# VH-VL binders against q9nrl2r1430to1533, part 38

Target 1, 104 residues: q9nrl2r1430to1533
Amino acid sequence: GGVHELSAFEQLVVELVRHDDSWPFLKLVSKIQVPDYYDIIKKPIALNIIREKVNKCEYKLASEFIDDIELMFSNCFEYNPRNTSEAKAGTRLQAFFHIQAQKL

## First folded at step 19 (VH-VL)

Design cc25
Fold by OpenDDE, look of step 19:
Formats: structure tokens, C-alpha cells, sequence
Structure cc25 (fold): chain C 104 residues (1-104), chain A 121 residues (1-121), chain B 107 residues (1-107)
């Protein structure tokens, strides 16, 4: 495609990815590295998947985009106890997202 | 726009089981949110009853845990509350609500209108 | 359980007034406090989350502050539609608990 201005969704995904606390969320969890992950998490999602959906214009409403982002965080908190590095990163990133989402 | 609506009998006899359902529209309960039941006795404050998550996991108020069951039916996009062995103290407006799924910041950002339940013989 | 002590229980004020409501937690809860507004016969509505962030659609005259154990909700210039009961809630740990409420009445 041609050069165009990023949509609000695209911009927010870029900001999320660039955030210092995005590292648990950049791509799907490896089944090899975490063998039991997909036994627990039934709707896996990550920022690269969400970015792809944005690029394909699959989100018609802001609520749909927000739902996927919240799913991403919920998966993190469902699998990781609150004292883990992943959960702590997720907490900070989610807080950031909640602030930015108010602008959508 | 997500909306929540409580439903169930408004009158329950003592020692019976109170049963309520929250119907969610405009969004799926099978997504990354927390779903809550809260009640308010007449003229009193708010009391958290319990919560359910998309995974099926539940959290209950310890003061009510032995009497409370929260369940979800994703096919109907509903979650329910059962409170057994009710007394007059269980007379209240019952609210269902939604909030974010977090590790340490549990708040309710969308509420149902509430449904009044009276416990009386 | 974490207790939330809210004050005052009631307050009378006039349109245009600055109003402050406080909540004290029985232990430190960082910034994990939410505030709600409830009008008679209606469900609570969210005002503030994480102690100081306005929920979408909430007028800017509302503000929240505090951390640790002491928290405040402030209405900078009271409007007629602001007369209601307000509740704080600790959001940090289960069981989730609310303050007893503050009824804001017209003077």
C-alpha cells in the first residue's frame, strides 16, 4: 500500500509495542517454552496479531479493538501470579493503555 | 456499547435460594473482563458479593462464600448468582457489573440497573 | 479485610461550591481506589479509577488524588446534577470493599 497517516488504532499499537513493558505481549507465548500455557489460556492473542488485524481493517469499532487488548492483558493476569515480572509489566502497560483508550 | 441487565424473582422466602441472572449485550463475557455481583441493602452502602472471569474462575466475599455460587453461560452471554439459605438480611438491590481484568486494580466501569430482591415469608 | 472509612457521611453545599470527600484505607493500597456516583433509584456510575484518572465522559470538575491510605474526591465547582451519594472503593485486594458513602445535599 501507499504512505498514509496511521489510524488511532495503529498509533496506539505502535505506542504499546514501543513501551518498555510490552515484552510479554509482543508475540504469542511459545508452547515449547511454556508447555501448559495453552491448556490454561483458550483465547491467546498478542500485539503482533492485533497489529495485523488493525492493518487489515478488521476492527470496525473501538470497542472491538479494546476488547482484544483487554483479552491480551487478561490472559497475562490469568496465567501469571501478580508478583511475576510478566504480571507487573502487564499492570503498568494496562494502566498506560487505559489512559490512552480514553481518547478513542 | 456493552449493557448489563439483571433478572430474577423479586420475592424469595426465608431459607430458600436467591437466583439472579445478568444478561450482557453489546459485548461478550468470553473476553478479557471481570464480571461482578454487588448488592445494596435498603438505605445502606455497597457490598461486593463475588466475581467471575472468562476462564470460569471465581472470587467470593468470604463473609458470603459458603452461601454463594456464581456461574457463567457463554452460549447465552449470561452469568448468574445463587445465594442459598436467605434471610431478611439478604433483602437488597442486586447489581451486576463489568470491570477490567487486572492483577491489582479491580473496579467496575459498567453497571446494570439493579434488581430488587425482598426476602419475606 | 481492608476497611474504607469515608468522610463526611453527609455534606450540604451550594451550586458553585468546592466540595471535598475523603476516604481512609485501613492499610496501604497504593493508588488503587475507585470513586462512584449514585443518584436515588439508580445504579452507581464510575467517576475515578486508579485514584486520579477520570472515567470516560466524567466532567473535568471532578478530580481524585491520594496514595497509600488517604484519598480525596474533589468537585471544583458543584453543579445541580452533582447532588448524589458518592462511594470510594479499594481496588487492590479481595474482598473488594466500599466506603460507607457520602450524601451530597443541596444547602
Amino acid sequence: as target 1 above (104 residues)
Amino acid sequence: QVQLQESGPGLVKPSQTLSLTCTVSGGSIDYGYSWHWIRQHPGKGLEWIGSIYYSGRTDYNPSLKSLVTISADTSKNQFSLKLSSVTAADTAVYYCARGPYTSDNWYMDVWGQGTTVTVSS
Amino acid sequence: DIQMTQSPSSVSASVGDRVTITCKASQSISSYVAWYQQKPGKAPEPLIYAASYLYSGVPSRFSGSGSGTDFTLTISSLQPEDFATYYCQQANSFPLTFGQGTKLEIK
Scores: ipSAE 0.900, ipTM 0.951, lowest interface PAE 0.5, mean pLDDT 96
Fold by ESMFold2, fold request of step 20:
Structure cc25 (fold): chain C 104 residues (1-104), chain A 121 residues (1-121), chain B 107 residues (1-107)
Amino acid sequence: as target 1 above (104 residues)
Amino acid sequence: QVQLQESGPGLVKPSQTLSLTCTVSGGSIDYGYSWHWIRQHPGKGLEWIGSIYYSGRTDYNPSLKSLVTISADTSKNQFSLKLSSVTAADTAVYYCARGPYTSDNWYMDVWGQGTTVTVSS
Amino acid sequence: DIQMTQSPSSVSASVGDRVTITCKASQSISSYVAWYQQKPGKAPEPLIYAASYLYSGVPSRFSGSGSGTDFTLTISSLQPEDFATYYCQQANSFPLTFGQGTKLEIK
């Protein structure tokens, strides 16, 4: 909550977007390109959606923001086998996020 | 903050099924986390029993796989452990725990208080 | 299964001492080790994840290091509230496994 927490959420999302391993997470997975994705992933989410929620002040608690980012990574690991480029990028970006989230 | 609380019978007879429930508050088991059962034998260390994920998928310790079922009830925000054919060796403190869902860094960041289960004839 | 072996099994030390606990994995687990503190009658509590990162709210006198098979937890200036049993956990592969524990007694 509050303006200072929302600024911290925005800064963290920007850092995630700028990270080299953000590429699988920038936008929602295309149903056209990956037709079975939404049969497997029930709560899709991506960095652009999270950033919009931050900009619209939809997160009232830091835990809500953290939950959405963890969901984003969990969807990646649930859908993608461990040795895929997507899962490896997710592992590195999640580790970066865990370090940065200590600031919240 | 998310909190976990174990519940279930403290005494179980040999050959029966041990049933425990973990109630989650301050968060949803449908979100992207992993949910674990761990036990601690008297005077000994910790043993991972198994996990259930937000998707409903499970992983079990191979030493217990044929005896263990972990399930979730999303309407009650609970996940449960059933361990069949118990013996005195199953006497332990049982913990539920949460961790991030990940590829290869499965640490537990929230633990329940633990519940003591004694298996005795 | 990956075996985690802790050393020492127990240690007695004085307030202000530096205490080091080691954990060895039977095969490489990169940096995927967690450390937990368990006080008598309580559940384990997280201290460190990924070998070296402190969990939120953990005092800065705790630190961790290591990669591959050899890992270390250090308490730089022991305090009376640090009496507990400490466990390492390999977090890389199923089944998840824990070290046997190190009991820390304060003199």
Scores: ipSAE 0.574, ipTM 0.888, lowest interface PAE 1.7, mean pLDDT 91
Fold by OpenDDE, fold request of step 20:
Structure cc25 (fold): chain C 104 residues (1-104), chain A 121 residues (1-121), chain B 107 residues (1-107)
Amino acid sequence: as target 1 above (104 residues)
Amino acid sequence: QVQLQESGPGLVKPSQTLSLTCTVSGGSIDYGYSWHWIRQHPGKGLEWIGSIYYSGRTDYNPSLKSLVTISADTSKNQFSLKLSSVTAADTAVYYCARGPYTSDNWYMDVWGQGTTVTVSS
Amino acid sequence: DIQMTQSPSSVSASVGDRVTITCKASQSISSYVAWYQQKPGKAPEPLIYAASYLYSGVPSRFSGSGSGTDFTLTISSLQPEDFATYYCQQANSFPLTFGQGTKLEIK
């Protein structure tokens, strides 16, 4: 029952969440605030969901984990025009992720 | 990990339509990312043909736009290329590839092995 | 369209040599350049993304640099398996475009 070291996935999720540009991705988009979001994005995902999956050991392969993260970014860029704050944040966070993902 | 495999006729007659399919395994084409067709004429460089995204949106090379159609079949986890009115200039190795979905940095991180298409009468 | 002018078109080198390949974009593309290695009869293999980041598994003797319009791929000490054709690609805007390639041959 001692403290366990974080897995690589857990550690990366922590780093993503702590990143300054994580704010668009921390939780699912509010349907109230963005009424048309779920008409466009059919597979919504966010860092809190990914973190939960990590905690439940649902990722067997690094590729599965990466796929969820990339889906998250894909959704961002699919919905948000390039010049939006969300897209810009996503661009920076994705760049960070791509670097870190090479270490998985 | 994801794998891509091109398939289709290796020989097409001039003026006909070239049709290729990229079969994706180890990942879903409706699960983000960007999906691309690239070709390489014998002994030449690489030419981007077009891309399709998991939303169904497409981008095409303007030089080929009027002749190119890219589509996706999520039920088969495939995306396809159709190039109409082919000529000898369309003889090439055709690659499908995957890359991240981005706003401003579109590159291909996974490639198929390529399939040779020869346009000849 | 953004043109990628790659140079040289071919280069002969020996094992152990330092090799430099350059790509010049017709307009600024920030750091949005990818590099690929292609061996005969094979598909291009990604080497570098975002101008300077190596894919996992790519030997550290490969490096990429540059921003704006001028980009460089460097092999610090050429190995036998490095003889191939290399391509740069601008990733910033559509249509995506490639350099014409650099064939790295054995001297």
Scores: ipSAE 0.927, ipTM 0.960, lowest interface PAE 0.4, mean pLDDT 96
Fold by ESMFold2, fold request of step 20:
Structure cc25 (fold): chain C 104 residues (1-104), chain A 121 residues (1-121), chain B 107 residues (1-107)
Amino acid sequence: as target 1 above (104 residues)
Amino acid sequence: QVQLQESGPGLVKPSQTLSLTCTVSGGSIDYGYSWHWIRQHPGKGLEWIGSIYYSGRTDYNPSLKSLVTISADTSKNQFSLKLSSVTAADTAVYYCARGPYTSDNWYMDVWGQGTTVTVSS
Amino acid sequence: DIQMTQSPSSVSASVGDRVTITCKASQSISSYVAWYQQKPGKAPEPLIYAASYLYSGVPSRFSGSGSGTDFTLTISSLQPEDFATYYCQQANSFPLTFGQGTKLEIK
């Protein structure tokens, strides 16, 4: 949609990427290193993919953008036990995202 | 905008199974959210019944002693509640709700309008 | 289960008043409290999550605070549309539980 929404999506993705806890989410989980991941997670997604979708104007609604980011976090919590570094990073980054998403 | 709509019978006889469906529009139940059933007894507060996640996992209120089944039909974008062996104590307004799938902070950010269910012979 | 004790059960107030509603958890829940507003015949609507963060579109006269076991919802200058029932919810652990509500009535 609007130019303001696309700029806001880009700004938020950049802030997520720059956050210290983004490391589990930058790129898709490696199929070689974690081969069972794709047996459990049906729709993988990562920040680099979301950023490309923003750049290609593939999000028509703010809700579509938010849904992809929430999917990214839910995949993390579904695959990783709560005490893992990945889940803890996801918890902190999701909290940051929820605050920032109120601006959309 | 994501919207939730409850449907099902408003009157159920004691000992029967209460069955409700929540239809989701403007979003997908496959998309990494948590989906909840909550009820509100007449003149009382709210009680969480249970949840289903995009993965199909469920969590239920222990107070309902496994009388509850929550299921999802992704092809219809719906999730459903079944509560068996109902009594008059199950008379309430029933809500479906959405929240983020999270580790530690389970809010409901979208609610259905609610449907009144009366359990009476 | 974590019990949420909400007080007062009702309050009568005038437009322009400052109103405070409290919610106490039976165990520490960090900051994982949500607040909802419910008008008669309607579903609850979200006001606040994580004790202090307002949902988009919620007027700034609403605020929340607290951590651990003691939480507060404040309306700094009451407006006619604020007369409703308010619920707190602990969001930290299952089963999710709610306070019994505070009915805010016009004086």
Scores: ipSAE 0.626, ipTM 0.894, lowest interface PAE 1.5, mean pLDDT 92
Fold by ESMFold2, fold request of step 20:
Structure cc25 (fold): chain C 104 residues (1-104), chain A 121 residues (1-121), chain B 107 residues (1-107)
Amino acid sequence: as target 1 above (104 residues)
Amino acid sequence: QVQLQESGPGLVKPSQTLSLTCTVSGGSIDYGYSWHWIRQHPGKGLEWIGSIYYSGRTDYNPSLKSLVTISADTSKNQFSLKLSSVTAADTAVYYCARGPYTSDNWYMDVWGQGTTVTVSS
Amino acid sequence: DIQMTQSPSSVSASVGDRVTITCKASQSISSYVAWYQQKPGKAPEPLIYAASYLYSGVPSRFSGSGSGTDFTLTISSLQPEDFATYYCQQANSFPLTFGQGTKLEIK
């Protein structure tokens, strides 16, 4: 929405990208490397896409921004078993996000 | 903000199937959240019945085993509970709730207002 | 199933008092406890997640602590609007389970 909201979304996305556990979420999952991913995950999303949506002012409400971030984590947990490196990274990054999102 | 509202019959006869619907507004059930049914027995605490996820996958309380079915209708932005073969022990206030879809921290951040269901002849 | 045992089952206290409610899990759940406040005739409302994090909009007089099996909800200075029943919930594994509740009555 406003200038304060846009800067807050950008700041949070930057913090997520800089986090050590962001590596599974930076870009969309490769269909070549993970052929069945898009058979299971119907609404793919990643931090680079979310950041572009912030840059384009596509989020009208903070809840829309939060929804895309939560979708990103949910895709990770839906596709990856709990004990995988991807799921563990997702767990830690989601916990970080939940703390930071309280300040929105 | 996201709001949840339960609907369904307040009175159900023993041996019938209890059917409840949760209508979600201000958000979408096919986004990355978990959607729960919880009930509260008279004068007692809360019991988790089961969950449905944005993908359609479900988890149920083992104590309710094959008696419970949770389903979703994304076109109506609703998810529903069916509990078969009810008895007086199923008399409770029934809540729907939302939480994050996660691996290890399943808290509920939005609750419906609750609907009272009485199982009686 | 992980059992959550709250104590006390009820407490009467005066405005301004410090009130402590405890919750014990039957096995370790790390820090994965949530706390809820429920006023009569209303739905539960979230207070705390992950044992110690206040949900947005919750007054700072509420705090949570603990890890493993032993968890505590504290109200540092009781207010009249804190009359309610409080529930803990283990959030770690299915089936999700709740404590039996602690009714807080204001003298």
Scores: ipSAE 0.624, ipTM 0.897, lowest interface PAE 1.5, mean pLDDT 92

Design cc25
Fold by OpenDDE, fold request of step 20:
Structure cc25 (fold): chain C 104 residues (1-104), chain A 121 residues (1-121), chain B 107 residues (1-107)
Amino acid sequence: as target 1 above (104 residues)
Amino acid sequence: QVQLQESGPGLVKPSQTLSLTCTVSGGSIDYGYSWHWIRQHPGKGLEWIGSIYYSGRTDYNPSLKSLVTISADTSKNQFSLKLSSVTAADTAVYYCARGPYTSDNWYMDVWGQGTTVTVSS
Amino acid sequence: DIQMTQSPSSVSASVGDRVTITCKASQSISSYVAWYQQKPGKAPEPLIYAASYLYSGVPSRFSGSGSGTDFTLTISSLQPEDFATYYCQQANSFPLTFGQGTKLEIK
């Protein structure tokens, strides 16, 4: 495919990925590094997966896109205590997302 | 777009158990977010009852905790409220609502239309 | 519990007026306050989250401000559809609590 103007979803994913607090969310959590993660989190998701879904035009509604992003944050806060670096990063990134999501 | 709808009996006798169900459409209750019950006594303000999260964890208002049970049925995409030993003070419009799952900022961004429950003999 | 003291309980105003509603928290809650609008016989509708951010579709005449313990909702130029009851909510600590509401009536 050629160069095209990014959709609103594509643009927001780019902004999320580029955010300083995106590091916990870029890829799925490693089962090797976090052995109990998938015992607790049953619907894992990450920005690379969401980006792929955007690229494949799998989101027909903004709400579907938002649902996946919110699931991503929900998983973070479900697994990580509030005082962890992951939770703190998630809090800041989610706040950013909530502002941007109002523009969708 | 997610929608929430409350259902249950509009009349409950004193000392009985109030039972309500919130049916969620356009989204899944086991797909993140937080899910809440709020009530409003006639002519009064809003009172948070409790919340359930997609993991099944619950939080309750301490003033009602001993009397309240919130549960979820993912197969029906519903979550429910049970309030035991009701009195006239439990007469209210009951709302279910959804909000984001956060660490420190719990608000409701989507509400049901509410259902009126009257406690009367 | 964190108490939210909302004032005034009622206010009469005219179309075009600037209206300010205040909410005071019994302890610091950072910027974690939400505002809702409720019309008779209807469910509350979200207006503002995180003290100052408007939901999509909310007119720009609405604004929220404040941090710590003092918060305000402002309608810069009141419109006929704005007559309703407004509620603040602290979102920072359980149990979640609401202000007692402000009924905005036509003068």
Scores: ipSAE 0.927, ipTM 0.960, lowest interface PAE 0.4, mean pLDDT 96

